# Designs tried in a protein design chat: VHH binders against p49116. Part 149

Target 1, 238 residues: p49116
Amino acid sequence: EGPLLSDTHVTFKLTMPSPMPEYLNVHYICESASRLLFLSMHWARSIPAFQALGQDCNTSLVRACWNELFTLGLAQCAQVMSLSTILAAIVNHLQNSIQEDKLSGDRIKQVMEHIWKLQEFCNSMAKLDIDGYEYAYLKAIVLFSPDHPGLTSTSQIEKFQEKAQMELQDYVQKTYSEDTYRLARILVRLPALRLMSSNITEELFFTGLIGNVSIDSIIPYILKMETAEYNGQITGAS

## First folded at step 12 (VHH)

Design d116 (framework vhh_7n9e_1)
Fold by ESMFold2-Fast, scan of step 12:
Structure d116 (fold): chain B 238 residues (1-238), chain A 119 residues (1-119)
Amino acid sequence: as target 1 above (238 residues)
Amino acid sequence: DVQLVESGGGLVQAGGSLRLSCAASGFTFSDYAMYWGRQAPGKGREWVSGISWDGDYTAYASSVKGRFTISRDNAKNTLYLQMNNLKPEDTALYYCATHYLGSEYPDYWGQGTQVTVSS
């Protein structure tokens, strides 16, 4: 077998909606987040190992891990998204909602804790100076998780995850040879992704979706998109 | 338009072997992952095996792993399934399929080739 990922899978380029509004609004945030989600799903479906698992397994894997992939994408694209500005706008909105008594205190606490976890995760990745190859392999480790309930082909998924881990180790050892514990520091960050609620991610980033749709319900639709339709979504083109 | 034509099915005794072929036309075969599925009498379709566009990666349903081998010849636009140590429960209509342009369900399933394994 060849490598799990090719150089094309290291490339991860988010195109932001233009122009950026003077004041951030729900629709701009939702459009930006949707582009990142579509980019993440297209990235996954382009992996030969992922394709070989077949449709049912592919849908189940993405439904189980989209929040983890999305969060890794937020960290990787934090600068191009101006993520800190988006999060500050969300926090400001939440603080105003407390003052206006529009949301319960319990819900606001849950959402604020989620934002703090997200900020801490993104800051930890930035401090580690995670590069494009490392992000690609971390996404692959998350994608090929054999431990989600209801999965078939779990032995094959586990082999692909182990291959991703081995290729990441080889890359880190060769590229950062003087930092003996870098891989351990990177991998220990991954469990935090599973502690972040997908429902709260939807509330923060996808509130502007037309209609009462969940990300879980649209995952099959996104994976089903033809190349032209996908390109229209990710670039905002007609 | 996409067309998939399966062949190679037939009657075989338990423990026997068959080699299935699928001739593809109407799309750039070498750019797409290919799959084998089957449908037993009175049951829904089930995924059997998949192969990436370049042939470097393969995957198998647990029920067939170690007995079946999927392969492809991109120069001939042909997909293969080598079936060894066949069991009566492998009796089914076997289809090749592709997820043209990333469809959730295969855009195209061939007409199928019948495999019957007698005990």
Scores: ipSAE 0.006, ipTM 0.455, lowest interface PAE 9.1, mean pLDDT 84

Design d117 (framework vhh_7n9e_1)
Fold by ESMFold2-Fast, scan of step 12:
Structure d117 (fold): chain B 238 residues (1-238), chain A 119 residues (1-119)
Amino acid sequence: as target 1 above (238 residues)
Amino acid sequence: DVQLVESGGGLVQAGGSLRLSCAASGFRFSNYAMYWGRQAPGKGREWVSGISWSGSYTAYASSVKGRFTISRDNAKNTLYLQMNNLKPEDTALYYCATHYLGSEYPDYWGQGTQVTVSS
């Protein structure tokens, strides 16, 4: 039995829509986020261990963790996406909405707190200088979470999560042998992902893309796509 | 397919300096952290220093901290180890290494470059 992941899973290459507009707009943000979401789903679907769990389990697993996978993807691709610029544009829009009394102050506060948490998460990952291998295994740990309600095959999911944790540990301990606390610093970042609202993520990054349809409702469709359809969504060549 | 080729070793007197280089190929160098190890005659392999993918995070064995500096050039697929104030106990074969997700074993070590420090 080989490693849980392969070198192809360490490679996570986001292709941004081009050209970048002079002023950021909802269409550019939604297209960029959509590409990252599809790349993340394609990444998960390509894992042999994930495939072995079966279609129903795969759908339940991704529905439970898509926001965590997406947020890890945002952190990993922050530079390629110019994420700081996107978040600044969103903040500016929210400040204008306060002035026009179009949104409740309580809702704006919730959204601003979410953006702050996202920025803190991305900054923490950047300070630790997380590499492609570490991101791949953090995504695997999140994906193979046995503790979501309604899951079947929880024993197999737990074994895959433990394998991911073990392989990440081996990598970190071989590379930074006498830095005994690096692994703990990395893993302690993960609980913050569970506290971030998937509904607020949808409002920030997917508004206007598909009307009133939720990400939860489209996940089964995305997971059933042929490889060519995935590639089209990821590259914008559909 | 992963190849790691070390160079820059030699004979130096105690208190001297050497700069080791490691040319990496066959994998996406910038996706992986790298490290240096060494093996003294009659002893097991010892970890020396590690560096993250961008070079902004580094770690050192207590025996070399303050004397050695690890760095990398991702454009050249090259890893470096600057060794200052060398001691006779630093005499060893020095290996660059990576933990790459290949087919069998993830630990890849080069053939090494010999460093001999005279007293």
Scores: ipSAE 0.722, ipTM 0.885, lowest interface PAE 1.1, mean pLDDT 87

Design d118 (framework vhh_7n9e_1)
Fold by ESMFold2-Fast, scan of step 12:
Structure d118 (fold): chain B 238 residues (1-238), chain A 119 residues (1-119)
Amino acid sequence: as target 1 above (238 residues)
Amino acid sequence: DVQLVESGGGLVQAGGSLRLSCAASGFRFSNYAMYWGRQAPGKGREWVSGISWKGDYTAYASSVKGRFTISRDNAKNTLYLQMNNLKPEDTALYYCATEYLGSEYPDYWGQGTQVTVSS
C-alpha cells in the first residue's frame, strides 16, 4: 500500500498554554506536558495503519509506549517548551529537598538520574539536528513496537515497524546522502528511551493534575476523543 | 483544598502494635511521594519512613527499620504505617506529609495522631 505516514503526520506543532506565567510552576509544567501528550496521541490515532490494528490493540500499544512517544516529543518540542528551564527548576527543587532531608536520597538520586538521561537524550537529538520527518518516523518505529508484553496482532505491528524503518532509511539516504552513518547514529538513540521510567516521567510532568486520573486511565479517553474535543484541549479553544 | 487526616494513634504497651492511617483529599494522591514523620515532646521533627508515589520504593529511618512498614492504597487515597514491637522511645505525635519531586510547592502536612508507648 501507500506510505505509512503522510506529510500531515510530519507536522507536529505544540501550542503552549497562554498566558505564560511570570514564574514556572507545577500547573504550567503539567498543562504543557498534557498538551504534548494529547498532541502525541492525536498524531498516533491519525495514522491509518494504527487505526487498522483495532481499538483494543491501539490502546494496549499506546499504554506500552506512551513514555517513549512523550520523550521523543519533549526532544522535538524542547525549544518551544523551554524544557531546559523546566528541568533546571526541578533540579534546584530536588537539591533543596536533599539539603532539608525531606526525601530519601535514593529517590532523589533516581529522579536526578532520570532528568540527566532526559537532558542527554534531548542534547543528542539536537546535536544530530533531527528534522521533522526523522522525528515522525522515529515516533512510528517506537509506536509500532511488537515486543511489548501482552500485545495482540504482533505480526501486523512488526510489519508496520519494518515499513517505518524502510521509509526512514529511504528519506535519510536521499536527504542526507553524504552522511553515510546518519541513520545508524539516529537509530542507536532509541534503546535509551526504554531505560527511562514512565513512573518518574509521570511524577515530573503530570503530578499537577490534582483530582484527575492516571496516565494509564487517561489514554483510552484521549484515543476516543472527538476531533473538536481534541482541538479544544491542545489549543485552549472551547 | 489539600487535606491530610491521620488516625490510629493511642496508648499501647511496650512490645505492642498500632496501625496508623492518613486519609488524603484535595490532591492527586497517586502522583505524590508520601512520608511519615514524628515529633516527640521537646524534640525536633524526625523523618520516619517514606514511600514512592506507586509504592514500589520504601525507605525507613534506622531507629524503626525492621519494626515499621509503610504502605499505601492509591485507590483509597490512604497512607498506612504498621508499627510493631513498639518501644517507649517511639512515643511521639505522628504526622503524614506529601512532597512533589519536581516542584517548589511547600510540603503539605497533617495535624498528626498521638502515639504513647508505656514502659
Scores: ipSAE 0.013, ipTM 0.234, lowest interface PAE 8.2, mean pLDDT 82

Design d119 (framework vhh_7n9e_1)
Fold by ESMFold2-Fast, scan of step 12:
Structure d119 (fold): chain B 238 residues (1-238), chain A 119 residues (1-119)
Amino acid sequence: as target 1 above (238 residues)
Amino acid sequence: DVQLVESGGGLVQAGGSLRLSCAASGFTFSNYAMYWGRQAPGKGREWVSGISWKGSYTAYASSVKGRFTISRDNAKNTLYLQMNNLKPEDTALYYCATHYLGYEYPDYWGQGTQVTVSS
């Protein structure tokens, strides 16, 4: 059989809103995050193995893993997004909130812990110098996770995940032959993605875009978007 | 670029009135809840009043309830605070803001406008 992913699936190019504002604001963060989310879901939709599972399974998989895919995308696109600057601005606002007692200490702690986990994850990926092929296959491994509650076709999902793992292994061993433990270092980063709250991700990155509608609610609509409509969303065309 | 520009502050005698304005630009003003905060010298920021994105709901700190009125004009991208029966304890830098993590946390703070109440 052919490979799970083609060269087109390795390409992952985020187009940022332009120009970047002098002061970071919710609009810029939300628009940037939305473009990344749409890019991530379009990426998943374009995989033949994903399409073969059928619409109901596709929706269930993306609802279960969108936060993991989004976080991998944040790490991959951290430089183009100036993610460190965005997170630093959020931290500064939270520090002011602590002094003003305007938000509960427990909520501030939860958000700060989430930001810390996100920073640690992105820093670890940057330190490992994860390449585009590795990111594509890590995204495939999290997408084809058979262990989420409520999934059907779990045996087929598991086969696609195993195929992703094998193709990543073949790539790393060939390309980074001098680094015997590289694959192990990469794979042990993945469990951290499941410790990150999707609700906190929505608050940090999607405030003002979706109103009172959750990401779970819009996923089926985005997965059904025509290519022209999708391109309009990721490029900001009106 | 997001800008919040406050105006209308000044020096007034106790019992007097002032109306503050906040001109918003660089974002879709009508989609965000807005509020007024204040900071007295040597003290932390204090939430004063808030208004929902459509203006249907308003809230006030106990210290200003019955004396201050928050309002907005979405067509003009402007937030207002009508301050009546001012007290020396209302002396502070007043600033407008919007929310980052939802209603309970401000996204942005303007530069502020100084209000000084003399007895």
Scores: ipSAE 0.000, ipTM 0.110, lowest interface PAE 18.2, mean pLDDT 80

Design d12 (framework vhh_ozoralizumab_d1)
Fold by ESMFold2-Fast, scan of step 12:
Structure d12 (fold): chain B 238 residues (1-238), chain A 120 residues (1-120)
Amino acid sequence: as target 1 above (238 residues)
Amino acid sequence: EVQLVESGGGLVQPGGSLRLSCAASGFRFEDYGMYWVRQAPGKGLEWVSSISWDSSYTLYPDSVKGRFTISRDNAKNTLYLQMNSLRPEDTAVYYCATEFYGSYDEFDYRGQGTLVTVSS
């Protein structure tokens, strides 16, 4: 076996829908989020270790962790997406829903707290100046989580997670040799991802999806797509 | 149309060896992970081995680890399973599968497979 990730896995290039509308709407936000989701799925599927686990196991992994991968992707692509502008538009839409008495006060509080947690996470990653290699390994650590309920092949998953952690450590110690505590500062950010609700992420970013389907239900189909279909979804060409 | 055609099965004595082949067509073989699964008489499907699209990763359950070797030839669209030190417990119909058809739930109704019988 070689390294878990190669230089090809560091490349994570999000192509945004164009042109950006003067006023953001749910369809533009949903299209942008969908492109990021498809890019994240294609990234995961390109990892040889992930493919080797077999489709039942790798599908279960992604279904369990898609929200964590998506959130890391939001942080990594925050500038490309103009994420702060998207979040401001979501907040504005939420405020209009309050005025129209369409949502309960408790639900609005939950959604706003989620937005705050997401902003804090993205800001912390930006302040740490997380690079492309670090993001790739953090995504791999999240992807190869052996502790989700119902998983098979948990010993192999754990070995791949440990390999991701080891390769991240080697990278950080070599690249940021003067900053003894950098790895610790990065790793303590990861537990926050588990505190963010996938249901609220769906509501905020995927409200424009046709048919009221959950992300969980579509993941198996995304993972089965041929490379050309993935590329079409990422670029909006299909 | 996606097709997977297994061959190479047969009757062998315990301790013997066999090499299974799977000819793939109808999809870009070089882009997909592949695996072998087996079904012993009266039992469900059992995963036997996996290989990534580029052959850099292979996985085996403890039951076959060290005895079986999975490999692929992307130029020939062919998957292989080298089986050494065969045991009576390895008696089964062996099937190859792709990522598309690698779900155990979807595989049950596929092709004929290739029969491996290990008998003293």
Scores: ipSAE 0.012, ipTM 0.470, lowest interface PAE 8.5, mean pLDDT 83

Design d120 (framework vhh_7n9e_1)
Fold by ESMFold2-Fast, scan of step 12:
Structure d120 (fold): chain B 238 residues (1-238), chain A 119 residues (1-119)
Amino acid sequence: as target 1 above (238 residues)
Amino acid sequence: DVQLVESGGGLVQAGGSLRLSCAASGFTFSNYAMYWGRQAPGKGREWVSGISWSGDYTAYASSVKGRFTISRDNAKNTLYLQMNNLKPEDTALYYCATHYFGSEYPDYWGQGTQVTVSS
C-alpha cells in the first residue's frame, strides 16, 4: 500500500478574484470563500483512500468536517487572501449593523468571539510556519475523523486517519529533526477547529451564495462536479 | 451508456464462501472508484466495500471487515468481491456501483446478484 497522499495533494493553489476591489464587499468575500471551499472539496475528492470509502461515506465525512477543512484552508491561504483585510471588513460591517439595530448585541458578541477564535488559530499556524505537506496531512487527519455520529465503516476511516498521523510524524521527524516537539505543537492546534461554529462561518463568508440553502445541502453536488465545472468555480471562469 | 453486470451469487451454507464479479462497460473503468452495496428484503441499501481507481486503497463496512476482500482487474474491466465465512445476515441482493463525478443522477448501479446464506 502506498502513501495516503501523493505530491499532487500537497499542492493547494487558491486563485483569487482579480482585481481586489478598493472597498471590500459581500460579493468579493463570498466569491473568495466559495473558491476556497470548492478547492478544499476537490482536494478531498481526489484522494484515492477517500474515493474508496464510497459516495455516502464521502458525503457524510465532508458534511461533518467542511468547516474544519475550510478553516485550515483560510490559515493556509491567509496571505494570498489578505484574510486580515477581509476579517476587518466583516468586523466593520457588523459594527455598522449593531449601530443600526439590525442585529442583537448577543448575536454580535457571538460572531465577534468566532472571529477572535479564527484569528488566534491563523496566528498560531503562522507562528508555527506550517508547510504545505503539514497542511495536507492536517486536512487528511480532520477529513478521516471516525468519531462523527452516523458514520459507517468507522474502523476503516480510523485506519486512514492513523495512516495520516503516521506519515505526518515521519515527515516532521525527518524534515524538522532539530525541533523534537514540533509534531506535538502542531497536533494540539486541531481541537480548536471543533470549537468554531459552522453556522457562523456560513454567515460570515457565504452570505448571498446560498440564500436559504445550507452548505451542508450543497456538498453532495460539489463532490459530484465535473473537473471542468469545478475548475470554473475555483478560477471564476465558466 | 454505463453498464454494470453482477454475477457469482447463489445459495451457500453459513461458513461458506462466494466470489462475486462485476463486468463494467460504457466508461473508462480504470478512472473510477468502484463499490459493492447490498440490500436485504425490507431494508435500505447498505454500502459494503469500496476500492480506488488504482486498487491501492480499499475500505470495508465494519460488518464485513476481515471476511470480505474487494479487488479489481483494470485490464478486464472487472470488479470482484471475495466473501468468506458467510453468515445468514449477509443474505441480500449485492450490487456493483460507481460514482460518476459531475452526474446529476445517483450512482450507477447494476441489477444485482442474489446471495442467500442458509442455516
Scores: ipSAE 0.000, ipTM 0.352, lowest interface PAE 13.6, mean pLDDT 83

Design d13 (framework vhh_ozoralizumab_d1)
Fold by ESMFold2-Fast, scan of step 12:
Structure d13 (fold): chain B 238 residues (1-238), chain A 120 residues (1-120)
Amino acid sequence: as target 1 above (238 residues)
Amino acid sequence: EVQLVESGGGLVQPGGSLRLSCAASGFRFEDYGMYWVRQAPGKGLEWVSSISWDSSYTLYPDSVKGRFTISRDNAKNTLYLQMNSLRPEDTAVYYCATEFYRGYSEYDYRGQGTLVTVSS
């Protein structure tokens, strides 16, 4: 009943650790990324349709798509994060590691390819000038993906994904009425999200904060946090 | 110029304790995560501990967890490592560092180190 997303779900405000250090380090990057991850989980949990699926289904959905949600969040918050500066710092560090023989060539190659794919994705979204409503619906489309193994309530998930697609279509046709092919240009960007390795995302952005556990393994705990705990993580107050 | 100066190393008996210090200069210490790493004789660098810029997060490998405590004093631009229940295998040169990718042994900034020897 009603739209899948309300105006409250369009609001996506990342609070960065302050101040930004003069020279970027892995820990600042990890803290920034963790705040974005918690914000993304809190966003998903705030959707009534998401809660209606039940906790087991909720957990399975987010475990399957957290990397896609996180990457969309990086693109959406790229300016707030100074993401281009963060990625440049990572690239510089990797180039120095080649010179000092501190890292295997195969690993450097995998990480560099991931960074290039991420840069390409963020640049394509910036070129399209994706707005807050479009980001909210794109996140909903990837969240309500019925095609992940082990999901229950797949018919209901599919209906919510279709609803997200229909509401995005309505929004784009109304707001960008003169651009007949805008929706198609936006939607063809989504498959690229599944080509990005969640393992490499963990190593780039979360190594200093997750320890020896995976993001996948902590998601059930994050989704059960109280709103005050989410706010503490988002603002760094815990 | 970024400078890190470690101190507090020495000779201790097994089961003993030491507190290491790292004096930082040339950057805004309060804005950076900091790390302790060590290098035992004839071995590569091993990550020992990490601490966030605001002390809200600390991390340890199982080899030192429960025995070592990392802390910092941002007003003094100083990083600390409290080492308890020391073992002969803890013998190493200890370095403080920043810009560390734990799984890759990558360090941008590292001091000259302080030697810790655990023996009778």
Scores: ipSAE 0.000, ipTM 0.164, lowest interface PAE 13.5, mean pLDDT 81

Design d14 (framework vhh_ozoralizumab_d1)
Fold by ESMFold2-Fast, scan of step 12:
Parts: C-alpha cells; sequence; structure tokens
Structure d14 (fold): chain B 238 residues (1-238), chain A 120 residues (1-120)
C-alpha cells in the first residue's frame, strides 16, 4: 500500500575492479559488466512488489528484461565505468577486423550499429541529466512490463508498472515543476531499449567471463544467491 | 557552447616527436573524461588514448602504447598528447573528444582537428 520504491531503492552504487588496466582487456570489461548485472538483479530482488510476485514470475520477468535493466545501468554508471572509453576500444578492434576480413563485415557492422545505438541512448540520458530517482523509476517501469510472452500474473505486473509511472510523474512534477514536458522527454527514450539485441549485449560484455553459458542460464542462480555471495560478486571480495 | 580547439600538428620525420594540445571551453572540463581519436587518410576513426577526469588512470591501444602519453591540466582546461617515436602509420587528423560530445563512429567535433604527417 505504500510507495513502490523507497529511498533505499534509489541508491545504485557500482564498485569497479581496481586497479583499471592501462590497456583494456576482455577480463576487465566482463568483470565490470558482471558487477553491474549482479547489482541490477540485487536491486530488483530488494523490491517488495517484485518479491510478492513469486519465484517463477521473478525469474521469467528478469529473463525478459535483463538487457533493458543492464542498458539503463550502463547509462546511469557510464562515468564510473568510463563506458565511452570501453566502447571506443571495442569499435577500434572491430574496424581493424573489418579491414582484414571482408566476409565477417555484416556481423561486425551489426555490432558497430548496436554500439552506436548504445552511445546515442547514454548521451540522450546524460543530456536530460536523469537523476537517481528517475533512473530507479525507469528501471521499475522496465522490470514490471506485463507484455512479454509467457508471463503469468500479467494484471498484477501491469498494476505495479502503472504505480511506477504514477510515482515517477509525481516526483518529476514536484522536483522539476518549471519543466512541463520533462516526463514526456524521459518516457519517449524507453522504447529504444527494446530495439537493442540482448545477444549482441552478451557478446560485447560477457563473452570473456561466461564463455558458452548464456545470461538466461545464470539468471536463476543469481536470483537465488545468498546475500554474502551476492555482495562478494559485486565487490570482488570473494 | 562547447568548443574543443586542437593544435600542435605538423610535418615530422619518422622517429620524431610532436605535442598536441586541446583547449576546452563551454563545459566543466574537470568533470569529464577526455579522449584523443584520429582518422588516417581513407580509414575510419581510431581511438588513440583516454584519460579520466582526475588523471587517476590513462588508457592506450597497443599501436601507441609506450610511445604516446596523454595528460591534462584542469586549471587551464587543456588536454595534451605527447607523441614520441612517430611512424608513417601515425599520419592522421587528430581530434579531441569528450564522452558527452561524441557519437560513434562519427564524433561530434567541436574543433577542426589537427593534421599530423609523418614522412621523410
Amino acid sequence: as target 1 above (238 residues)
Amino acid sequence: EVQLVESGGGLVQPGGSLRLSCAASGFRFEDYGMYWVRQAPGKGLEWVSSISWDSSYTLYPDSVKGRFTISRDNAKNTLYLQMNSLRPEDTAVYYCATEFYKSWPEYDYRGQGTLVTVSS
């Protein structure tokens, strides 16, 4: 009956592997991305409304939206991660690969287009100066999406999404009262998240750590993870 | 309005050195990571070096590692690239960029860039 999100759900602090290597490598990128993914899933698990949906629904929901949550997390943590530096290094490598192997060009171009879309999204969020409360509610809107195939309890999920939208509206109207159209500018950014391929995200950020294991396969394990194990993954302490 | 003004390019012989500068204005320079990128004749954009807002870390690709050094002076709103042991393959237009003013593969250049030519 209370608000969907509390102040504890606004806190989203990514701890990066230290030290950062002088030359970027796949291990550093995958470790950083894994920490963000684990932080994102831990954030979702902490929401009482999410817990109330039950384990099977929780797993299905996160499997459907992890790429959208991860992308919002990349935008929110872009400076902490030096995301633009990581993406520039990847693009440089891909451009050299195109020059050497013309037959791999179509796949490499698809990956480069994905990187461009990701940079465009992150830049648009930065230009809007999206704050921590706005990010928390945008993640909640994405998490409580009732329109993914195979979901049960879609009416309850829709109710939680509507609650997230209402609370975001109330926050923006109160905090940015002088900007009548801010909410509209923020919300029109969300559809772009569904155009980004989860397969390409997995290839760019997770290949070096996961190998042949898909994100879909590890989601149930992350959601069942003990708090101590979970914190160890986020901080690299275990 | 954001402006990035590159300077210091020129003609140099193989094995020579050049120091590039980028004068930044229109934003809080001290709050943003900065990059050098280059475009060789007939090629796409290539990332050259990166530096964090506080200079606590720097990054280089293998092609320039050990030869180039990136640095910044936040009091002067200026980014630098020290280029040593230059090779013909380093011939390119060099651009200064920031994380909020680039769209890959085409950076949103606020400056003209500076031409570096390495030839005998």
Scores: ipSAE 0.000, ipTM 0.152, lowest interface PAE 15.2, mean pLDDT 80

Design d15 (framework vhh_ozoralizumab_d1)
Fold by ESMFold2-Fast, scan of step 12:
Structure d15 (fold): chain B 238 residues (1-238), chain A 119 residues (1-119)
Amino acid sequence: as target 1 above (238 residues)
Amino acid sequence: EVQLVESGGGLVQPGGSLRLSCAASGFRFEDYGMYWVRQAPGKGLEWVSSISWDSSYTLYPDSVKGRFTISRDNAKNTLYLQMNSLRPEDTAVYYCATEFYSLGYEDYRGQGTLVTVSS
């Protein structure tokens, strides 16, 4: 009965493609996002509780929550990714498309609303100054969500989520003892993650990942990669 | 792989009608706006019509407004263009394309279908 997460699970270091191009392009955005996705999957599979659920349950959980994990990762790594610059480039592309009368207003509105929600989420996390321990436990709460349709190990998943919630509470109470309401302010941010469209996230960040194959179809393969393969993906070595 | 396959083109007399189809594969058709574009011999691309992902919004330039109707069947992953009162000036290769697909790269277009309006 040890803790759900160890100190190794707090370390979350994104290695960006280098150099950053003078003009942002879809390949650089996709490569950066893919590295974050691979880092997030590697993080999840390194958790002993996650491994204990078995391969089929692991795949189902990650398929259900990858967009939530990815969005938390975007918030955590916003500075190293220059996320604001990436989003500004996408917005400029959308505005130019309006001027050329090539895109429907409804589609542009839908994508702009998604970008606004993403910016709002990342800004709220930055204002709260969420630390590495808090991000690790928020990701664990999202990962061990028992309420997704079709899950078979619901009671065990719920127990791991409750353990994540308890350990986050203990951490916040000890580390930020002067701020009685910090935990509540952090937790109230989580429902917004489920309102963000995985389809729009996929379009914005993963258009060039492996052609036009969906994230759902590649998740089982990413989860089966060995540690060396994960390291190769996140560093761009071979 | 994204594929857009146009069909329904052919030779038609002035004042006639044609219905073009575009069969889409390799992406979630129901999530994207679609449009038709044409290229007359020796000229550049000209936008013909757009439709939103849910068919709630359609757009036409004055050159085809009232004569052409864009529609889609999301269950069949198919885009349509109903062309009425065809004119010799409508002679072109017609292409279907996705809206907001590649974040600043070219929108995907098929190989096209030739429409010839002539006696």
Scores: ipSAE 0.012, ipTM 0.214, lowest interface PAE 8.6, mean pLDDT 82

Design d16 (framework vhh_ozoralizumab_d1)
Fold by ESMFold2-Fast, scan of step 12:
Structure d16 (fold): chain B 238 residues (1-238), chain A 119 residues (1-119)
Amino acid sequence: as target 1 above (238 residues)
Amino acid sequence: EVQLVESGGGLVQPGGSLRLSCAASGFRFEDYGMYWVRQAPGKGLEWVSSISWDSSYTLYPDSVKGRFTISRDNAKNTLYLQMNSLRPEDTAVYYCATEFYDLSGEDYRGQGTLVTVSS
C-alpha cells in the first residue's frame, strides 16, 4: 500500500574498526567484512515487506542472496572501507604465495578471477556514480529474487521485486531525467553478482572469524538478533 | 622455505593449563595476522583465536573466551596460545596458520601439536 522502501532504508552507514592498521591483516579485513554483513542483514530485516514474508522465507532469501547484498555493500562502502587497499593487500599476499609455492595454482586462479570480477563490478558502479536510493533499490531487487530454488511464497516475492523495479525506474526517471539510458546501464550490472562465488567471498573476507561455520549456517542467528544485540555486533566486534 | 612448527601439546588433566608455541620462518612474520585452529577427532577444523600483526586486535569464539590467550613475539617470529581451565572438549590437534583464504589444507598450516585433556 505504501512505497516498498522508506528514507530509513536509504541510509546505509558502515562504522569501520579504528584505526586502520599500518599493515593490513586478515583480522582487520574479517572484522570490517563482518560489520558490513551484519549491516546488510539488519537492513533487509528492517523492510516491512520482507518481514511480512515470514521467518522461514526470510532465512531462505538471505541464504540465497547474501553474497549479492554483501558485494553491493562493498561497492557502496568502497571508500569508507578503503576497499582498493584491502584488495591490493590480498593480491600482494597471493603473489607472494605463488612465488613461495604455498597455494595451488588452481586455487590462486579462482581467487584472482573472483578479485578481478569484484574490482570490475565496483569500478563500474563507481563510474555510474550510483546514489544511495539506487543502491537501496538494487539491494531490494536482489533480495526479492523469486527464482532461487526451494523458495516458498514465490508469487509474493515476485510482486515485491516488481515493486522495487518500478520504484527504481520512477526514481531514476525523475532524478536523472536528462539521462535516458541510466536505468539500463545500472540494471545490466546486476547479472554479474550471480557469477561471483559465495564460497570464494567467504574465503577472502571471512576466513578465521567463522571457523568451520559457514555464513549460510549463521544467517538464521543474525536475522533473529534484536536491535541492541545487532548494534553490539557492528560496533563491538573487536 | 616457509615453515610453521607447532609445539607444546601433551596430556593434561581437566582444569589444567598448556602453552602452545608456533615457530614461523620463511616469511615476514611481523607483517601478517596469525591464527590458531584445531581439529577434534572425527570433526572439521574449528577457529580458536586470531591476532593482528601488531597485537592490537585479538579475537576469540565464546567456547574459549576468558580461558585462552593468544600472543606473539615478532622479534622471535613466534606465536603463542596460553590455554587455561582446559576441558575434555578442548582435545584436538592444534595448528597455527597465516593464510588469508583458507585455514584448511596443507598451505600455511604446520603439522600440528596434539592436546589431550583427560585424566
Scores: ipSAE 0.000, ipTM 0.133, lowest interface PAE 16.7, mean pLDDT 80

